# Ledger of designs, part 14: VHH binders against a5wdp0

Target 1, 213 residues: a5wdp0
Amino acid sequence: MNKHNKSADALSLYLVTDSALCADKGLIETVLAAIDGGVTLVQLRDKHASDEALYTTACELKEAIAGRVPLVINDKVQIAHKAKLDGAHIGQGDLSVKQARNILGHDAWLGLSINTLAQLQQTHHHHLDLLDYVGLGPVFATATKQDHAEPIGLEGLSTLSKASVLPTVAIGGINHANARQVYQTGCHGIAVVSAICAADDPKQAAELLIAQR
Below, E stands for the ipSAE of ESMFold2; O stands for the ipSAE of OpenDDE; V2 stands for 0.75 times the mean of E and O plus 0.25 times the DockQ between their complexes.

## First folded at step 9 (VHH)

Design b2 (framework vhh_vobarilizumab_d1; at its last look DockQ between E and O 0.28; V2 from the best seeds 0.43)
Fold by ESMFold2, look of step 9:
Structure b2 (fold): chain B 213 residues (1-213), chain A 122 residues (1-122)
Amino acid sequence: as target 1 above (213 residues)
Amino acid sequence: EVQLVESGGGLVQPGGSLRLSCAASGFTFSEYDMAWYRQAPGKGRELVAGIYKGGTTSYADSVKGRFTISRDNAKNTLYLQMNSLRPEDTAVYYCAAVDYDEWEGRPYEDYWGQGTLVTVSS
């Protein structure tokens, strides 16, 4: 029933936070300005914070957002549960989709990163009822060795977006220079970090990004 | 607190060798890619060599065949063996811990050491 509140439109402009990029202006100020500018969903991410510090930040950010948009957390599903966030996003790793859903309950947002058609097909076959959206990428990336996925590009994104039964958000290297092309592939939204977090004016940055849709 | 502490720098004659070490603490060393960078006076930092958590290595063209990067995950230590040193190798050498940021689509140098000076002169 709570799935009726989880519109794919919430993926339209998906902000992922970065505490270092927000340090000068402040995390909460950046997020609230970005929401005023058109951000539709916020993912709390801080790669280096302790779980205790991250929990405190999650609670403070939840209060500040005050239900204006969904607030999810990167990877830390237990923190999402304890802080009563709106959900979580997980990657291809050892925390299974079933485990994450069990912790979060039926009502929470749960997203999964997808890099290949095979992963998408596995998701459709095994996890379709457990997920609310998939993140497709990395669309753009600097090439790396065997321990990291190769970029899928705009063509790969278009292929995966069209194949997906679940709502899609594009991830990886998205900014003002390429956002229009990304939306044109048919994904439901784009995820950004530095395009908003490092902007002089996060509200205006968000406005300019969503206008490319 | 995260620390990366370089050692093994010093003065060496052209054609000589040095072995740099970087002792790491405060993070899960085996989960990071590691790299050596260098910065000559008046120049920007440049990547010298990298070693991925899976063990694959990479090198800048200027050091291939002369430098060898390695890691010891049990001791949380990164190494750079530098052979056949040239005056052009004179720089401050930095250890870095590198993670992949899927959301930005690029490697990100999460942690840096303070550096160790290597001077190659006759």
Scores: ipSAE 0.421, ipTM 0.804, lowest interface PAE 1.9, mean pLDDT 89
Fold by OpenDDE, look of step 9:
Structure b2 (fold): chain B 213 residues (1-213), chain A 122 residues (1-122)
Amino acid sequence: as target 1 above (213 residues)
Amino acid sequence: EVQLVESGGGLVQPGGSLRLSCAASGFTFSEYDMAWYRQAPGKGRELVAGIYKGGTTSYADSVKGRFTISRDNAKNTLYLQMNSLRPEDTAVYYCAAVDYDEWEGRPYEDYWGQGTLVTVSS
C-alpha cells in the first residue's frame, strides 16, 4: 500500500462525511466526486451507524478511494485498525492520544481536536510525537452550551494556527462563504461537511472550496 | 422512542449520600456525551457533571470532590454518586444526552429525562 505523505498539504481540503446528507447521491459517490474536485483527506463519520455497519462502510469506502487520499475515521479507532484505514481523528473527550496511537500503530494518521491554547500547549508537551495534525475549532458555531466548546472565531483560529507546531485543519461551520477567510488565518486546511455532502454537485463544491486557498 | 428515566432521588440529611441513575433507551447510548443537570426552586437549570463518550468527566465547581459521574455503556445507564450533600444541593436533577457536531459547529440533538427530586434537609 502506498503510504501517504503526512504533509500539511494533505489537510488542504478535509472532507468529513455525513451519511444523511449523502443519502440521495450515495456516500461513496459523493466522496469520489469530492476527491475529483480536490478533497485531499476524507474522514468517515456516522454517529448513527452501528459499529458493524460503520466497519462495512469503512471497507467499501476504502476500496472505492483506492489510495487516492487518506481515509480516517472519527473516534472509532478500533474500526480504523480493523479495517486498516489510514488513521483516525479523536476529540478531547475520547480515548487518550496514547491509547489511540497504540491501537493505530506508528504509521497511521492521528488527529486531535483542539479548542483552546491551553489544550494546544498540553498537546505540544505531551503528545507532539504521537499526533500528525490537530483540528482547531469550532471556528464557527450557531449555538453552544456550557458543556460544549465555544467557537474560537477567526481570531482564535489565527492565534492557534500560529502557535501550533503540528499541521492544522480548521473545524466547525466552514463553508463556501467563509473558507477564504479561514485559509487566510494561516491554518493549513479546512474541514467541511455539509458544504460538500449537501451540495448538488460535490465535485464543483470541492473545486470552489479549494480555489479559495 | 428516546427515553431517559432518572431514579434514586429522595430526602437525605446534610452530609448524606445518594446515587442517581439514569436509564437510557431509544438511542445509541455509547455515542452520546451524557450529563447531569439540576434545577433548584426559583433558579435556572445548571450543569452539575458531564461525561464524554470516552469517559472523560467534568464537574461544576460547587460539586467537585463530592459528586462522581459515571456511565455503563453495556447497561445504557448513567450514574451520579453524590456524597457530602448540602442543603444547597436540593434540586430536581435531570439526565441529559448531549450531541454536538463540532464539525458543523452546531448541536445535533439533546435528550432530557423528567428529573428526580433530591432534597437535602435536616
Scores: ipSAE 0.529, ipTM 0.910, lowest interface PAE 0.6, mean pLDDT 92
ESMFold2 (binder alone), look of step 9: mean pLDDT 81; pTM 0.812

Design b3 (framework vhh_vobarilizumab_d1; at its last look DockQ between E and O 0.13; V2 from the best seeds 0.00; counts 0 for: pae E 16.9 > 2, unsure alone 63.8 < 65, placed apart)
Fold by ESMFold2, look of step 9:
Structure b3 (fold): chain B 213 residues (1-213), chain A 122 residues (1-122)
Amino acid sequence: as target 1 above (213 residues)
Amino acid sequence: EVQLVESGGGLVQPGGSLRLSCAASGFTFSEYAMAWYRQAPGKGRELVAGIYKGGTTSYADSVKGRFTISRDNAKNTLYLQMNSLRPEDTAVYYCAADYDEWEGRPYEFDYWGQGTLVTVSS
């Protein structure tokens, strides 16, 4: 209802950073090139950084992006508040949706990861007016990390997207080879990590991904 | 349907310890915030401790440093380790579950247990 400054179009090509994957080219350089290539929203994610280091990076990245696209942070809503980022994305983990919204304020972006229909229904029942979007996934096997739920596949993604009353972004194992199929399920956007962060040319990688829409 | 069953209450001397358990069934335990409340004779229910599904905890000032809340998602069980017990800890202790809230007013929780009595005396 009071989300006039936040458009689902910002989900079209959603970059989630990984500082280790960006190390050769640099995090800031990778993000700026990706924005030039068509990235519409950036999530800062570094699961191993100290809070001090993450805050410093958030401030530097915010300055470099200079308002060209929204910048959100993974999980660390207090850092988003302190660094005056555009918002946060949280998982089925530590901080409640209500507390995250209270810290961030009414106008900030807030997204929530959803792995199952049951989680989506609970979200609609309890948190609908507190969230701007949901992240649906993992769509494909990421192969290396067991912290994530079993892949939902394209059928699972389509089911969740149709059931969601909130804007949707698909995440998990998405790359140039499968992005078109993901967009065809009707989600509002795709989120990628290694497809851009590990690419030799992040601008070109972003261009190729958004062209699949 | 949903059941929360507390156990582990009893009579204990001041300075003693007890461990309360709450066995949960009928819902996906790992997706819910859990809390312990207590109700002393003639008083309303008060929050003792809460634990969010990701492990973040909160405690009432009166028990901070003495009580520890924990959960075992594999066993669908919530625990409260109660150390350095005082006569004012005497109460019926209740297990509560809510999808999002682990701190707040009692009527905002989805599910409640039947309670287990803790008496600190002698």
Scores: ipSAE 0.000, ipTM 0.180, lowest interface PAE 16.9, mean pLDDT 86
Fold by OpenDDE, look of step 9:
Structure b3 (fold): chain B 213 residues (1-213), chain A 122 residues (1-122)
Amino acid sequence: as target 1 above (213 residues)
Amino acid sequence: EVQLVESGGGLVQPGGSLRLSCAASGFTFSEYAMAWYRQAPGKGRELVAGIYKGGTTSYADSVKGRFTISRDNAKNTLYLQMNSLRPEDTAVYYCAADYDEWEGRPYEFDYWGQGTLVTVSS
């Protein structure tokens, strides 16, 4: 299995899964279609699943993706390790960056959610060598994430993306109507959920999003 | 500028006691887990004791019952009370700070002091 290049381009179209939204078409089917459409990285996220169920899904999804794009998991770093995923994405209140890195190893993808300039500065000071990218957001108001952080808006995103020395992916309320503007902020990529997961044609949805870059 | 400055080292006879201090500056001390490491000549750095943000402590088996780690957040100072010292305790003792969580791995600590020499000899 070839190691994925941890470049900023790998963040271009970042898919965060939602099991409920993907239920009609199937999670795996949706993800594969999205990859066909141009998704460059997949984050497995399921807030309702048990760890056991999440592990099973992770294994199945990994097998299905077959190394086409990196597969990371939200928050559950131990599952990433056990299922031999490509990495994990953690939030500010999740497992510590160092602990996550220790669990994953030095080659795995590790992302961190950032909502404020202060958090970004802190990250630069303490964790530059431990992280591969940062998620900036939420950009727009959304009910997808549980942390209910205040949206940073396009202006905030521009500020953070310019300040970041790490590759950046914007997340939160991003869809076909605003993706172009998000890309124009200088952010390396966009992370989307419902825009692809709830789409009638996930492949086409992905194609339309990446075309806005 | 971040600084960790150790003090209190010196020469002591077996069975003696020393108290090490580590004065921290340039960062929010209370937000860091702290630890003491030591390195004897020809050996790698090893954990001696750690203290988390909330005050929970841990010790290497070799120093349990003899050493006590503590912190004073108001003074930005870390302490190591060393009792019943042994020749094998001879080493340079380092203060270390970890913003996230102390995990007992020296290569992951954010900041290190320059060290203070402790020599236990008759």
Scores: ipSAE 0.000, ipTM 0.258, lowest interface PAE 13.2, mean pLDDT 90
ESMFold2 (binder alone), look of step 9: mean pLDDT 81; pTM 0.825

Design b4 (framework vhh_7ubx_2; at its last look DockQ between E and O 0.01; V2 from the best seeds 0.00; counts 0 for: pae O 11.9 > 2, placed apart)
Fold by ESMFold2, look of step 9:
Structure b4 (fold): chain B 213 residues (1-213), chain A 123 residues (1-123)
Amino acid sequence: as target 1 above (213 residues)
Amino acid sequence: QVQLVESGGGLVQPGGSLRLSCAASGFTFSRYWMTWVRQAPGKGPEWIATITSGGSTMRDDSTKGRFTISRDNAKNTLYLQMTSLKPEDTALYYCAAESDIWEYTFEDSYDYRGPGTQVTVSS
């Protein structure tokens, strides 16, 4: 019932921020332009910020977005609660799903990173009612660091998406050149970083990405 | 093994200058983005600047114009030139390295991080 108000359509074009990539244009300006272009959910991620700076940024970004799309935060569930964000996304090595849900309350978005079918199955058995979506990846291999976890590929993404009873959003090397193929696997949405954050025109970048759905 | 070792910290008067170095070994330095971060007592980490593998730089507005990041790929060394130092710049300064992993995961982390060098700005 609480999940009734959290549509999988919000995952259609999921922006993950990066402070370094947004520094030239500004974080808020980039995010607002991206929303105008079709971004449906924003995750605040800033690997460079202290918790204090991140809280301040979260409050400013929430005010600027003004409820147009959900705003979640990476990892920092307590900041999401204090700033009254729409939710959080966590990884396998972060706070447990139960702990995160207890802090966030019943109505907030909560997503979990999934890399393998085994993790998905464990999630289904133990955490289904606590989560709103799963993030699937990495879809493509990195160019720089080859010792990163092996990518799941388009075939792996399709397999996981079809097996998941939770809404799915794909991440990992997604850009204009491959977004159509990613959507065609049947995932509910795609998550991007540099395709929007580093774009000269974030609004147009978002428009071109969502048009591929 | 991978090592990042900072040096060049110390006590300096307000208005002074200092050059920090970060010596890297055990990985292909030229392929990584390099970052300076500082942490004052009782506070979380604060990003200062990043320099890409191609040499482009990004800096936080709070230190803009006073701090300059650079790298020497032949020596596997990252630098931070600091000028017009203020007591509020007192912190542990450390370097970090990252690959393009930020494109491939929802979560962030640095691949490698050094132990830091102390900078103290006091009269």
Scores: ipSAE 0.153, ipTM 0.607, lowest interface PAE 4.9, mean pLDDT 87
Fold by OpenDDE, look of step 9:
Structure b4 (fold): chain B 213 residues (1-213), chain A 123 residues (1-123)
Amino acid sequence: as target 1 above (213 residues)
Amino acid sequence: QVQLVESGGGLVQPGGSLRLSCAASGFTFSRYWMTWVRQAPGKGPEWIATITSGGSTMRDDSTKGRFTISRDNAKNTLYLQMTSLKPEDTALYYCAAESDIWEYTFEDSYDYRGPGTQVTVSS
């Protein structure tokens, strides 16, 4: 059974890790500092790491976080299962939502990336009882996310967030300059990468972001 | 020829029990994750439970504690024990099989699925 309440508030400040950006300070150190600053959920993301390396990192990170906030992994649902993480986040075209849920179990966090209203509608129709939240984006253009989806902008985010039956977290190009506007769209949370990972003080960075909510 | 055949459905009074069975053939049963799903009139399909080699998982709602999934690999049979049935449990219940050989796809489909067995809970 999941130790965390899968509420919308858990999405308030969503950290997506970047190993390269966190390299100077250390991934674990950065994450822990960010949690101290108000991060409410952590997604381990590393597109360049081998599965074995990712698994090792997942285990270390899980241990370090020590249940303070949910830890999910991007795409690699099997690693989430093996490492007994709190869940996973999948994109369009990764795994089927149903398969991911079967692997993770019912209590685990499962998020899905949404970029269009059509995708959201399809999700509502087919996967409503299998998902815990949706990531909406990218909101803004970003070099971190390696997909080619067009940014939805604040207007698009507002439309999707209002249409969503599931809790929503905005993803893509979010930082201290635009976080308030993103929160004002009605989205339950924001997911950030460089705003925290590349910050000189990840704790302070997180504090400043969550304060904009 | 792959085949999944559900049975055990029917009309039952509220509070009653049913045991659904799914007989599988034509594939290596033990290598598949087996799943029960249901679909009520006017509603989308609902996942109920999955049983894998590592254990089982159930939906966390009113069905939890009332329904139990199990399998007998020697008999190539999947089961769903339902107790304390409610009118809202009325649905067509499907047995589905998914390979544990992971292939990344966003398609919401099972490798195999039966035609379903009707469960009707009514006074």
Scores: ipSAE 0.005, ipTM 0.242, lowest interface PAE 11.9, mean pLDDT 88
ESMFold2 (binder alone), look of step 9: mean pLDDT 79; pTM 0.787

## First folded at step 11 (VHH; framework vhh_vobarilizumab_d1)

Design c1 (at its last look DockQ between E and O 0.28; V2 from the best seeds 0.46)
Fold by ESMFold2, look of step 11:
Structure c1 (fold): chain B 213 residues (1-213), chain A 122 residues (1-122)
Amino acid sequence: as target 1 above (213 residues)
Amino acid sequence: EVQLVESGGGLVQPGGSLRLSCAASGFTFSEYRMAWYRQAPGKGRELVAGIYKGGTTSYADSVKGRFTISRDNAKNTLYLQMNSLRPEDTAVYYCAAVDYDEWEGRPYEDYWGQGTLVTVSS
């Protein structure tokens, strides 16, 4: 039962990248500034990159971060393995948790998106020892249920956080205006994209977000 | 490679009709919300009509009752039937595939077509 060097505190301020939002300042510059401001974990995400381009970016970002915080990748577990990233995050409908763990090895971070209590219960029953954390959400959303799971809201987030035996990061529509309320539900951290990636000053944006904790 | 290819545009008289098609390839068409946008000269791109993966539709007020969006998931094709056309409908019409960003909690336009020109004039 020894999760060597993996702490729920790494979820405190969880940055998910968006290459388009980072284009003006540069991806690496944005991530390093955000880490200086208090980001505790980085997830590489580029919705449109080829696997080859994403692998190159993963290697460059890993080198730039230099172990200051964990670096995980969205979805592309094979790239995390090949680039020796710290792990991956997967969603419902992606690779199975068992397949992802088999590719990553025993020591890597592995997280799973959870939208419902039923999914959380199944995760606890079948996958508990294979995961390091769960992402709970979407907390806030503008889309209809035809496009995605309904928003769980702050009440749903609180319910899932209390039920989870794994560390929790809140996902979906989180920004400066709502971060304090999200932290107050008792989740271990918040995940943000545009609140940092689109900020004029990513370091300050990160500082202001973590201060809401 | 993802492709969205619009067709069916052209010159039409006021009061006339056109049917636009958008042939999709390179992605799972049935899992996407699809939309038509248009951009008139010197104007921003605006949403015309949308259709969710379950078939529910939405329309801009300016086209409601005149335009009908539909999809054929078996043919990976999106349609826009445009009736009672007006000079104000003159624009380049774009097909878009809309996906969901769970981390931002919002939809985003993942893929765009190159557009097809519709000109409504005498």
Scores: ipSAE 0.468, ipTM 0.834, lowest interface PAE 1.7, mean pLDDT 90
Fold by OpenDDE, look of step 11:
Structure c1 (fold): chain B 213 residues (1-213), chain A 122 residues (1-122)
Amino acid sequence: as target 1 above (213 residues)
Amino acid sequence: EVQLVESGGGLVQPGGSLRLSCAASGFTFSEYRMAWYRQAPGKGRELVAGIYKGGTTSYADSVKGRFTISRDNAKNTLYLQMNSLRPEDTAVYYCAAVDYDEWEGRPYEDYWGQGTLVTVSS
């Protein structure tokens, strides 16, 4: 299997899918249009789908993308392995970084969500050689509950981006209105969901986002 | 229909132990972060313990070393083992599915049980 170059540039415009938002146009159609518009990496995400359904979708999406950009899956590391996806992205409370790497193998993409400087430091000490990138956020957020991470804001993003040894992608509430400011923090890329998935023209939406870099 | 049903509450003496259970249905239990909250009389609801789908746990400082949260995904059940109970642990304990969409920067819908009363008194 052909492997993509794990460069920071691959994180430039990171699309996270939402099956509900893509339902009218179709998930595959939306993703392909977005890739035509400048998306550089795709993450398959569906919290409500069964593992079987998710596997099927993963295979179909992989085939459709045809190696144009890396395809990773949110959290479901075993499905990534089984479907031979390019990698996975995990959160702080998900499967451990070591376990995920063991399942995916050496060549696969592995990303980790980072919410605090302490988490970033810990990651540098223990998992630097096991990860390919980190997601930093949430940058923007609605009202948060006590048990959820507070938004880091643009200032926090700048701090974490500068502190990170790994390539960085900004996560959380990013859209056309704030993408430019996010890019200016020094992070390598932005991750978006509804900004593309809910757009009337996913291609144009992607073009407008990447143009802000 | 989403349901969270707590059980195991009751009256216990200081230093005693209780084990709470929460039976979940109507949603994909294994995909949610689960948590126990409590609300004492005249106080606000506070987080007691949380457990991610991967098994990572967190605890309020007031219960660390005494309480243990765990989950059985095969049974769609959340547990809270409470040891060395104190009068200040007296509260209604609530089971909750509390997840967060970190990519959109907004919470997912939370699900809550009706609560079970725990009374610690001599």
Scores: ipSAE 0.561, ipTM 0.916, lowest interface PAE 0.6, mean pLDDT 92
ESMFold2 (binder alone), look of step 11: mean pLDDT 81; pTM 0.813

Design c2 (at its last look DockQ between E and O 0.82; V2 from the best seeds 0.58)
Fold by OpenDDE, look of step 11:
Structure c2 (fold): chain B 213 residues (1-213), chain A 122 residues (1-122)
Amino acid sequence: as target 1 above (213 residues)
Amino acid sequence: EVQLVESGGGLVQPGGSLRLSCAASGFTFSEYRMAWYRQAPGKGRELVAGIYKGGYTSYADSVKGRFTISRDNAKNTLYLQMNSLRPEDTAVYYCAAVDYDEWEGRPYEDYWGQGTLVTVSS
């Protein structure tokens, strides 16, 4: 396996895939173009795919990326392990950080979504040595539902970023219109989905985003 | 086709118990956060309890300590054990698959059942 430096800079432009949005151009093609444009980390995400399909996609994507950037998977820690991906990202209420780390092993990337300062503090106390980075958000939200996290906004992001002892990536509703402001909070990176996946030119889209850093 | 079918509702006396079930089909049940909502007459729909994929649970303050939400992914079934029922618990109870795209900052599509009536009355 190609080992990547787990630096904060690796989070600079974090691409989260969306199979539906990438359907026209192709998932692999979109990801490679985005990497050419400056994406520094890729997260495979497909909520509707079977585990078997996701595993297959993971393997294909890993081969295509060819170690250029880290490849992690959303939530599916066992698939990350089986496909020998670089790591995984888990959310609140999913598999525990400890369980995830046990499955992935010591060297794998493990990220955790953080929605509140309380969660961040708890993470510092209990999971600091088990995580490689935290996703902070959602920063922006187009809609909210009951029992879902409220958007933290730029101010909240700034607060959490300053409080975090782990590398940080901003999550939630980030695009070309707000990326610069997000970078200005001190967050080490931004995670985007549609801003790249839905772009006519994923490479250019990525270039425009990373240029705002 | 996505289906959520609630069952177990009915008439019960105050202090009694009911267990609601929700049979899910047409989607990958284990990949969704599930929840129970209720709507009392003349009131808005409110969250009663939620359960994440990993089993983490949350409850409305009004039902905390009395209601227990659980799921059986092998059976694609969501449960709500309701103990110490009160007249104010009277409502139509809805099963829902509710998810959120934290990366885009927007909800995924929700799936809802048709509801089951729970009436708590002496």
Scores: ipSAE 0.577, ipTM 0.927, lowest interface PAE 0.6, mean pLDDT 92
Fold by ESMFold2, look of step 11:
Structure c2 (fold): chain B 213 residues (1-213), chain A 122 residues (1-122)
Amino acid sequence: as target 1 above (213 residues)
Amino acid sequence: EVQLVESGGGLVQPGGSLRLSCAASGFTFSEYRMAWYRQAPGKGRELVAGIYKGGYTSYADSVKGRFTISRDNAKNTLYLQMNSLRPEDTAVYYCAAVDYDEWEGRPYEDYWGQGTLVTVSS
């Protein structure tokens, strides 16, 4: 893969892994089947794994994917660097964008989660040349009780997508029932977890999702 | 097994100060948003202060300027410095590790301590 050609098309169907949901079929089997079905980018996520276990998994997954799609890691930019992954995705409460880019180098993918127009505006003014894409969300959410991020909804997603000068991937609660509506807001892609990771047939699940574009 | 153990509560005069601590174990402390909640007699539990893993903090309006939340990731410990205490601050204070899975749009994990009583009276 040409790491200098970081096209927005790579965001079309963005798989975020969940090791527990993949356990019965296997993480690697699930990811490879999903790529066969149309996944265009994979993010490794395991919030509870030790750094050592996560590094081992990152290396195994990188070898299995063999460059077919970009492989990024959630949060752990040092592991992305050490395992020579294609990049990382970070949140507002993580390392600063400048620190993450410094660790990753100029060529790696770097994405940032955006929840509000104010955050997007700050990103445009201060970090535009350091990022490859933004994740916009959470679009949908199970009822929140106290001081959690409120969902932005389809209206919020449309507003942020139209305002963004960076490529956009929609994040949060996306599945087969709502993927078409999400694509219709004009974002460049959708991120999914259980819609693929928990599916009986990850390849078919990916095919059905990308067909909604 | 996850454990959150609060300490530092007690009886204090109005206008006084207390510092609460919460020792955490059984999970990766640095990866969680931490918070203090409180529950006064006959009332529901309310958020007092929160701190994200990157250090961003938030406060209930009723405690802004008087309370300070902080964390020490090396010691797996959450703190609440409470100054200018009032009788209305009397409550059981709970340490919580809370998170939201933004990628799946759902609550992720909520862990709670057993609480420490703060009583503000003369």
Scores: ipSAE 0.433, ipTM 0.820, lowest interface PAE 1.8, mean pLDDT 89
ESMFold2 (binder alone), look of step 11: mean pLDDT 81; pTM 0.812

